VH-VL binders against Protein STK_02290. Designs and how they scored, part 4

Target 1, 225 residues: Protein STK_02290, of Sulfurisphaera tokodaii (q976g0)
Amino acid sequence: QEQLVAVNELNENLGKVLIKIARDSIANKLGILKINLEDYLSSLNDPILNKKGLAFVTLETYYGNSTSLRGCIGYVEAVAPLKEIVSKAAIAAAFSDPRFPPLSKGEFDNIIIEVTVLTKPQEIDVENRWELPKKIKVGEDGLIVEYGILYSGLLLPQVPMEYCWDEETFLAETCIKAGLEPDCWLNNKVKIKKFQGIIFREEKPKSEKILIIKPSEVKCKKEEI

## First folded at step 15 (VH-VL)

Design i01 (from j04 with heavy chain D104N)
Fold by ESMFold2, look of step 16:
Structure i01 (fold): chain C 225 residues (1-225), chain A 126 residues (1-126), chain B 106 residues (1-106)
Amino acid sequence: as target 1 above (225 residues)
Amino acid sequence: QVQLVQSGAEVKKPGESLKVSCKASGYTFTSYYMHWVRQAPGQGLEWMGIINPNSGGTSYAQKFQGRVTMTRDTSTSTVYMELSSLRSEDTAVYYCARAEKYYNYYEGYPHFFDYWGQGTLVTVSS
Amino acid sequence: SYVLTQPSSVSVAPGQTATISCGGHNIGSKSVHWYQQRPGQSPVLVIYYDNKRPSGIPERFSGSNSGNTATLTISGTQAMDEADYYCQVWDSSTYVFGGGTKLTVL
């Protein structure tokens, strides 16, 4: 499948399937679920799952009223079917994130799984780099900054909403994320790409109910009564 | 089942070019990065550069900038490394080495090599 | 450029613990990866991200990284562990390998 998944093709049912793929892949790696993972993925014949796709899998440890980050890994280049990249990203987030030890069996029932599906990143072309902020929509766009193949940084669309950043700040922070100077976006050799995403998240560990979150719905301060 | 098979040993003269191939099998060729690393006789390892087999994009170590070219052919799952203006100091075993393409949200791309080719000895002598 | 320093040689008796150091300025802030190279063979990844083992690497291989020193530890050393060992980092601009340590098992 050469066609890429569009975000508008993803509904609640497919979101539940993506989360299940992530959870079953981790459970299989832990020895909790005894399956042949390759055969399991091959048995998933839904055309949407077999399109090439882009996704991040985020794991959080659940403490009841709060959560903490436990891993976040994805694929930003559409090189494999969505079902496969979600499986691989889930396993990598659980076991190969350098910030955390490998996920233990004891943790498995206390994590929340979140799958963020991305659109294909598109390079932003401008004659005058000072126009880049005008081409970015905070609350809709995520950003990628690239300088050659070795310098890359990515911020998801919800991040500037969480921090109440304007577009120029969003560009600067993405430059820093790539390991570059904050004003790198003014450098003509630096590529700026944008993408969109939609978030599917377990409400509680292993819950059947999921949340569907659009980045534009993320607020930077609590609504008050 | 992952296999990286390189072309055979070469003997070259100073001023000539070398071109080493690395044929991948047992995995999706475009889903991983490919690197080239060399090892002079009795010496350690030296990184030369990286290619993205999907896009064809490359980045080279500063030492080799202007002398090295990396290419690929997706129809044969093969990457190539060409080094020009050879000197006796370029005598080495040349390795292709695979790297993961997953992106860690906080740390970026992984910077380790999980599978290596068997190596290609290139001898540069007059 | 960034420099990684390894001892040239380490000797250990069978069954004993071998430690191989990799020194670098502030290496504790970097991810360190380790490769085993047996005579006449290509390198094999044995540790990545300081202390993670690839599938198929025995539990007797472990790693640590703090301050200015990363360490590869091989417990219960066996004759088959005799090889050269290289540490490696990404230093934010290029890939850097240590000079290698020859582990001999006597």
Scores: ipSAE 0.770, ipTM 0.886, lowest interface PAE 0.7, mean pLDDT 91
Fold by OpenDDE, look of step 16:
Parts: structure tokens; sequence; C-alpha cells
Structure i01 (fold): chain C 225 residues (1-225), chain A 126 residues (1-126), chain B 106 residues (1-106)
């Protein structure tokens, strides 16, 4: 995964396509659409969509004046084309998120789809681990904490914004997500990686209007993750 | 369709090493984790370790630390499991098993095995 | 070490409902997965994340998990359902299997 999709390669049009891929993939799984998913994805010939990429798909139930999380799954290794990653993530978000039952057909029309495309994660190198918070920017950076392949945690850039965390809290929470102690980021044997992302979101369920959101624009909702 | 095809049965002596292969097809090899699980005759399932085919990173069950080595060949979509210093108790059917790599905010990576190889019987006897 | 406890065997008549339990300390806080293994065959995932079915698994297979017990339920049991069933969880950086339950269809 040396040459991943870069955020600057993406635009509103590609964002719309990514959203469509996600929605169509879910619709197909529900039986609302009857397509060959592999053929469908193969028919997309945009060079950017065929580059290896990282992405999360977030589903939210739309209530008009509010939304609630309905699923969120992503891939943090660039092992497949972006179009495939988004398709797989969308299906998994709808049907394989352990927090929620599988999405029903009746829910589909009230779902907002959000696709977050990630940059290549980069390990943060510091001489003093206490300086790590200074190398992180809430509202811009996502974090990955790794201690071997069995202890891995990831939080998207918008997460600390949603919960009003500072950089140190962000690190601690990511440690917890990795199944480690909150202060695991002080351990030199633990890898801390940061990445950025671009967010494409439906304005309303099935809307043709797609919003491009910066993580820094996400408002704090003061809920527990 | 997803297929995991393992190497054939082996007969070994105590002290020798076994090496089982698992060839994956029908999916992107590096997009999934691969695990090894064994089953002694008439016994249950025992997890041995995990390998990330993309990075080559591994983690082994404590019971097999220092004795097991998992490797992969991305060019052939094949994972290998080598177990050294064999004992009679290592007689078992050895399975490779695939695991998803998608990340969720509840448990992180999935910890289940969605596809299994056909198994490789290894008999260790003097 | 974390331990999963299953009954050694369960018997059910054709068409009846089979229930296989998997006991573990606070297992309700974990995700439980179930595998079916027919004689001489490899394990097959039948339930993941407590109650989700993989593609191709019949709807008669269901799962639940709460407290200290996870349960695999097979409604309308058929002869082809005769197999060993294993529950499995993730715990402290290791994968733990139950001892397995032999389901006999009478």
Amino acid sequence: as target 1 above (225 residues)
Amino acid sequence: QVQLVQSGAEVKKPGESLKVSCKASGYTFTSYYMHWVRQAPGQGLEWMGIINPNSGGTSYAQKFQGRVTMTRDTSTSTVYMELSSLRSEDTAVYYCARAEKYYNYYEGYPHFFDYWGQGTLVTVSS
Amino acid sequence: SYVLTQPSSVSVAPGQTATISCGGHNIGSKSVHWYQQRPGQSPVLVIYYDNKRPSGIPERFSGSNSGNTATLTISGTQAMDEADYYCQVWDSSTYVFGGGTKLTVL
C-alpha cells in the first residue's frame, strides 16, 4: 500500500459516486436492487476508484431534525480498490455491525450514508512520548494505536470532535479501543499512527446533494462512545 | 467462490517439524487475516495463531510460542504453518481459517472465522 | 484462562427445536460465534456476533447471548443438522472455543 488514494484526488463528483456505491451495495444486499455487484463495481473505470484506498462507511437513521448511529465499519489497510472497500464497508455497516441488528428494507429509505476516505496512516515518531499530544491535532487527525496485530484501535478524525476530546484524551480513548490501558501511548513499544480524512455525506436520505464535511466542522454532542 | 486448499496428510516422527500450506482463492488474499486452528482426534478446536497476509505480521498462542512459525507468499496466495519439535500430542487435523479485516467501533476487528480449509491430518508417531 | 462450557451432547427429534448452551463468565459482554462441524468435515460458521447469520445459513439457525450463557437455537431441526457445534469468543488476545456439543437428530 505505497500509493494510496489521496484526499486531494477526491472531489464532489467522486464523493457522489462513492455514496452511490455504498447505497447500491446495501440495496442489492436487501434485494431492492438485483444486480451483479462484481460486474457493477467492475464497470466503474475511474482511475481513482481503482486505486487502493481506506474508507469508513457510516450509516445514520434520519429523523428529520436529528440522526442516530445505525452502523459504522471501515477498512484501515489499503488492500483493495477504493470502490470495493466502500462497497464492502457499506454492506458490513448495514448487516455486520455487532451493535445493531441487520438493516431492514423498511429502514433503508431513512438512512443517511456517510463515506469517510482516509489518508495513509503514518507512524508518529517522537523522542519523548510525552510530546505525542503536540503532534496530534483534534479536528484533523485520526488515530491508530497498535501493539502487535491483536491489539489495534482506530478513531476517525471526527470522533474527538463529536465527544469534545483534547489530544491526550483522544490518545487515551484510542488506547482503550485497542484493548490497552489509557496510558498505552506512553509505551515506546506501542505504535501510534495518525491519518486524515475527507467526509462525504448525504444531506438527506437518498439525496443527490452530497456534503463535503471537514472533521473540524463536526459539532460536539457530548455523548459517550 | 472462496476456497482454502490445504496440503496433504503427513506422517512425522517425534522431534521433526511439520509444514502445512493453505492456498487461498476466490478473494483478495491480502484483504483477510488467516488463522490456524487444530483439532486432535476426537477433541475440540484449538487456536494456534494469526497472520496478516498483507504485512506478514503474526501472533501465536502462548502454548505454541517458540515452536510455531506462520508465513505467507503473496505471489501464490499461500499461507504456511510450521510446527517444530513435534510430539505425539501434536497429532491433529490442522485447519487454516479466514477472518475479516473490517474494523468496527464495538470490538475492532472481527474475531470469527468465516471460511475454513479442508484440514490437514498430521500424525506424529515413533 | 477464559473457559467456555458446553454440554457434551444434545438430542432432538426431527422437526423439534434444539438448544445448545455455551456458558462463560459474563459471556453476555462478549461476541459469541458458532460453528457447525459435520462428521469428517471442516467447521462452518453458522452464527456470528451472537445472532447474525452468514449467507447461506438457514433461518432456522438463531443465536442469543446474555448474562453468563449464549445459546444456539435450531428450529425445525433436520437430519442434516446432526453435527458437533462449537461456540467461540475472543478473550485477552486469544481465541477460545467451547468443548463442543454433539447434536443427535433422533
Scores: ipSAE 0.899, ipTM 0.943, lowest interface PAE 0.4, mean pLDDT 95

Design i02 (from j07 with heavy chain D104N)
Fold by OpenDDE, last read:
Structure i02 (fold): chain C 225 residues (1-225), chain A 126 residues (1-126), chain B 106 residues (1-106)
Amino acid sequence: as target 1 above (225 residues)
Amino acid sequence: QVQLVQSGAEVKKPGESLKVSCKASGYTFTSYYMHWVRQAPGQGLEWMGIINPNSGGTSYAQKFQGRVTMTRDTSTSTVYMELSSLRSEDTAVYYCARAEKYYNYYTGYPHFFDYWGQGTLVTVSS
Amino acid sequence: SYVLTQPSSVSVAPGQTATISCGGHNIGSKSVHWYQQRPGQSPVLVIYYDNKRPSGIPERFSGSNSGNTATLTISGTQAMDEADYYCQVWDSSTYVFGGGTKLTVL
């Protein structure tokens, strides 16, 4: 029942701070920066940073005209202040993403950091499960599918935009991500939650310029071809 | 530093129940999952179940379904595991084990245990 | 149920390389984690996600995973490395451990 960070509480300045937290956390882990991370985080007294929040940190390798995924990890349960969530997520994204080896010092300067802050997930209640797609807005809502504690799948709001999914496909894909059947969303025992997000992204590695991206602005990859 | 301190050894009779506690310190209690894993003497490790200390949500291994109950007290940062209808085969060292809650976007939650309690020996004998 | 198979025991001389295997059907598609358990002690995570080392774990510990076999490798094995080693995976709805391998350093 505790109030979580809301998207409307965030601005470009806080976005920059969140990016900095992520970058400094990674740098510290690499030994590039030598700080007491706990003290550093504790020194941040902005009330928004100290509210519990949800966030994903995405790392991308920058090649000038293109980027490639280098890590993506977040927290979908608001169990810590946003500043800590971003720090932990960043470190995990850099060093604990199973798809990639740990980030090296040599890679650090070529990494773009993206922080996606999520709103509190809200369970979608419908009398008829077939109405669920009507309660979801592609380009705005992210989804979480839960079936007990063991089955959980999350897709960020920008994902269905990237893949040109409709709401039903979005639900199905989220079910799959949860390790369930694509039609799991028709099962009233399965919890469907929606959330929104705001994306803060470095324009370039270590750039002072931070981009604010709305999920609705993400273009379909199929349309880009 | 992360510490998981478990309750002391117990001796039980068949049909009785055991309840082991695991007190966590050195980290935010609700920011991690807690698991219970047991090890019979001279045997391997066996997963029993998981609890979310934040929500109290649980899931148990099928083998223990209906016989195991995991709970938590957030005020004391303590997790409890109760196993009923004890049998001689339940003689084991019971471990609490912590697991990270970060979510990898493409692979999901990590499914490993980064810190373990010291273990609690429970002996079930007539 | 998913099964992980480990050798019962492995022996190595000090300074030599120890290799412990963990077999499972298409285990290469899973993330494998390894735990060290010294006699009378609790398990300790030594490798996670196939080949990542937790903080404090020596660099001589490494892991690989492909096909049907995951491998824990200990280079320059030391006396303190004598322990039982367990591989572990997630399988849909449960956590699965290997039977464990006793590593003896002679």
Scores: ipSAE 0.912, ipTM 0.949, lowest interface PAE 0.4, mean pLDDT 96
Fold by OpenDDE, last read:
Structure i02 (fold): chain C 225 residues (1-225), chain A 126 residues (1-126), chain B 106 residues (1-106)
Amino acid sequence: as target 1 above (225 residues)
Amino acid sequence: QVQLVQSGAEVKKPGESLKVSCKASGYTFTSYYMHWVRQAPGQGLEWMGIINPNSGGTSYAQKFQGRVTMTRDTSTSTVYMELSSLRSEDTAVYYCARAEKYYNYYTGYPHFFDYWGQGTLVTVSS
Amino acid sequence: SYVLTQPSSVSVAPGQTATISCGGHNIGSKSVHWYQQRPGQSPVLVIYYDNKRPSGIPERFSGSNSGNTATLTISGTQAMDEADYYCQVWDSSTYVFGGGTKLTVL
């Protein structure tokens, strides 16, 4: 992983393009569009879109005054250009999320697409593991907990904001996400990585207006996972 | 099209080592995990381990710890599996199998294999 | 260790529906994947995440998972469906396969 997309490299225009990539990828898979997806992606020459990147695509069903989760999948290893990552994540979110059946054509016009772009995860280095919470900022940092190749947990920066977690709780929940004990972050054999993110979201399904949301702007729902 | 092409059949003696190769094509080699699964004659499937072709990171089934080594060559898009101290019970068809790297936010990585190599028969006999 | 139990064999007449079970303790809380292996061939993913079909897999293949049993269902079974079928799950730190079921199309 070298020279990944940074948050400050992204703007509203690129956000719109990323949303479009996600939506068109899903539409193409549904047969609503009939394009060569590879050719389409190849035609996008923006240097930022062609840098390796990390992203999650979140789909929500729109009910006017409320929404419900419909899928959420991403990549936490920068193995492809951002444009490809978003395309693949979008398709996976729509059709390969185990919690939901594959998206139908009838649902397509009623989904909101959200793309969260992640910065390069960086391992947090501390002399004493008890100092880890001091190196984490809720509202800015997402976390990845890794123990070998098989245990991996990721929580996006907005999640601790949504649930009003402190840094210690954030670490514990990420450990749980990785399938480990809540105090796994005290084990120096466990890698703790932090990253930042920016959120691009459709205001309404298929809307031209795209919202840019900072994780720090997310309000607490006063709920627990 | 995705292809996983493995090396040819081998005959080994007890105590020797085997090394099977799996050459990937038709996709970005480092964008997927690679697994090894074996199948003894007339028996079921047994998971051996996983390698991340991008980082070279590995994890092995406990049964094979200390005896199996998985490596990759990114320049040739090839994964290798070496098994040492062979026993007659190691007689099997060995498969490489690909796995996706996307991460479901709530369930984690996919734990299934979407493409398989053609298999490599290794016979261990005195 | 987690164990998956499959019947050793299932027989079905052409055009009829075949059902293959995969038993496991609270398997309904896990994601079950299914592989088809024709004689002398490599396994092929036919169902993933309990009930999702990969591209190229016929719609006559379906899956379900609840309680202690996952089920692979093949409607309108054809001769080409004769194969061994394996269920598979992830369990904490390892991949677990069922013993396999030989499906015979009479």
Scores: ipSAE 0.909, ipTM 0.946, lowest interface PAE 0.4, mean pLDDT 96
Fold by OpenDDE, look of step 16:
Structure i02 (fold): chain C 225 residues (1-225), chain A 126 residues (1-126), chain B 106 residues (1-106)
Amino acid sequence: as target 1 above (225 residues)
Amino acid sequence: QVQLVQSGAEVKKPGESLKVSCKASGYTFTSYYMHWVRQAPGQGLEWMGIINPNSGGTSYAQKFQGRVTMTRDTSTSTVYMELSSLRSEDTAVYYCARAEKYYNYYTGYPHFFDYWGQGTLVTVSS
Amino acid sequence: SYVLTQPSSVSVAPGQTATISCGGHNIGSKSVHWYQQRPGQSPVLVIYYDNKRPSGIPERFSGSNSGNTATLTISGTQAMDEADYYCQVWDSSTYVFGGGTKLTVL
């Protein structure tokens, strides 16, 4: 497998470009922009953007002093260039998230876009499955739980921070996300993978200022999934 | 444009094996899952299994476990489905069908098929 | 095993609204997808995630899902809409199709 985009290869400028890709992709789908998306993406010649990568695009409705989730979709397998992944994820987040109706033109100007770029997931190998929590760091690691191709669950690094989970709870919740029992991580037939991420976020809708957020900086919301 | 082109119709005898191919074009082959679904004459649709063209990983419906094998050739963007120990009841049109790989954060992978091949009729008769 | 139940056939006059039901235990908690299959053709996705339309699918196609019943609605039905329609869900690591409904446009 070829090398994927690494977090250390990304900077604020690339973050801005990724957010722009996401926003433009959504705008184009809405008909606000009239561009050839393939040509647009092809015109981006940054070597990093052309490396295969993993990313999630999160959309939030902006209310000034608060936000609400409006969509979240990504790719957890590096099967395309990062620029393409972000474009596809953004469109899917806006129009194919089953929790929400398709984004309307009227909503677009009030959306904050967040792009989370993921490192290559690495399987955690331990002799004793009870040691898995010791190999995970909340605030840094995201998790993927896999049992075959049909049981797969992923939680981003910032999620356990948002809900104030410890490592064991993090594992259990990821098991649940995979459609498995909370203690599935004790089963050696279940693959546990960890990854890291970097978060790029608009300060305000369509703002030129982009925030770089570390998962460890995310505050606990004390809410339930 | 997305195209899934399958191999031609086949006539088989009981006990033999069938192997149907599905060539994908118009998109990045490894960026989507591929499924196989069959339809007996005058009957409904029946899911057979899934393959990840990128990893080669597979999962099969329980009904076909031990009898079906799905493979891929990334160099030709082709997926194969082999079914052994054929029976008369295996007479059907076999479809390859594409599925998205994006992951919805709270609902997981989409479990629908957005594009289908033209189908391959396989007749099993003595 | 999870079972989806569809009526075997539905008839509608041109311009009228066709409704095809898909019954399943607590199907409202699942995502339902719909496929159209014209005679001699391959299935075509017409609705995904209960009520979303793929690109190229006419707006007259809509879907809903609640309780134990998912519904495909075709408003202003046209002759070209005559086809078999299948609902589909994912359940316990398998893909389940309904038995299909033949829609006849009178």
Scores: ipSAE 0.893, ipTM 0.936, lowest interface PAE 0.4, mean pLDDT 95
Fold by ESMFold2, fold request of step 18:
Structure i02 (fold): chain C 225 residues (1-225), chain A 126 residues (1-126), chain B 106 residues (1-106)
Amino acid sequence: as target 1 above (225 residues)
Amino acid sequence: QVQLVQSGAEVKKPGESLKVSCKASGYTFTSYYMHWVRQAPGQGLEWMGIINPNSGGTSYAQKFQGRVTMTRDTSTSTVYMELSSLRSEDTAVYYCARAEKYYNYYTGYPHFFDYWGQGTLVTVSS
Amino acid sequence: SYVLTQPSSVSVAPGQTATISCGGHNIGSKSVHWYQQRPGQSPVLVIYYDNKRPSGIPERFSGSNSGNTATLTISGTQAMDEADYYCQVWDSSTYVFGGGTKLTVL
């Protein structure tokens, strides 16, 4: 299957379906929803859901006027249909994030689910590595740094907006995320890839209404200071 | 259910090559990493390398660099491991082992082996 | 080059709690995974990410990891738990296994 993610394919209805896949997959694993997950996913015949895709599922605990992180897992290589990726990522975020215990039944109604669909990462190829910052659009692009098969790091497009970073800082921090020196992006053996992401997020736990968040809408946290 | 079925035992002479297959079923072959791990008689486990079945990309432990080649055939959901220039100390059970490919935004890849093949005994003797 | 150290054997009475240690420098900053290997069989994952249990692994298996020691704990040990147990980490560029611990229930 082909990569699917273009802006014109990503709408509110798709976002609601992806969030439902994530929530139902977690509910099934908890024993709250009694389904055969393989049969459930096979019944979803929308062509967009059946394209290979990349996505993150983020879980947050809801406290009314605030939230806290509860898990964040995704697939950053287009290896399976989007519906399958979102289901697997949701389950992993709920039960296999080493920073948190497995999600409990008691927590299920108090989490917000967020699905971030990524476009296919595209390697940025330059002869002069000092040109890399000019090829990156803060507020639009996410970054992946790769060195061989075993070293990689990824920062989502909203991250440099949250921290008020310029493009060079964004590159350096992505290198650090990969476990490399901040200037690794100058090394010709290091691959730099960019991608875009669209965020679909429940407004409240289990709400019918969702939010569609563009990375460019994210306010800089330093603005409050 | 997940199954990793390996080829049968082999007896080899020093200087020959071995090639072990590992056929996967019960899951999407390209959505997981595959590793090879060996265990010499009466000894512990030793990692040999990793293949990404989707891309065909590989990385090998330093000890085996230059002697090991890992390949795959996506049409048969099979990975292969070939070890050349065999010595008696290469006598071992060779395992394929599957690893999750999901990426934790904060902690990276999982780096554990959730399913293992049955093992293939390769005996290298003069 | 990173080394994981396990005792060669541990003995426990049936119904008692067995503990199997895995020592390593600052292992508490790493994720530790544990495998059970019965004689003549392949390894089976019993704990991942220090303390998480795969589906089908009994609740009596648990794990912890802090400082320089990770521990696999088996409560209410049964004869079927007799096996070799290996700890494993990812260490920046390679996968490292402990030497293995033979658990005997007697």
Scores: ipSAE 0.803, ipTM 0.889, lowest interface PAE 0.6, mean pLDDT 91

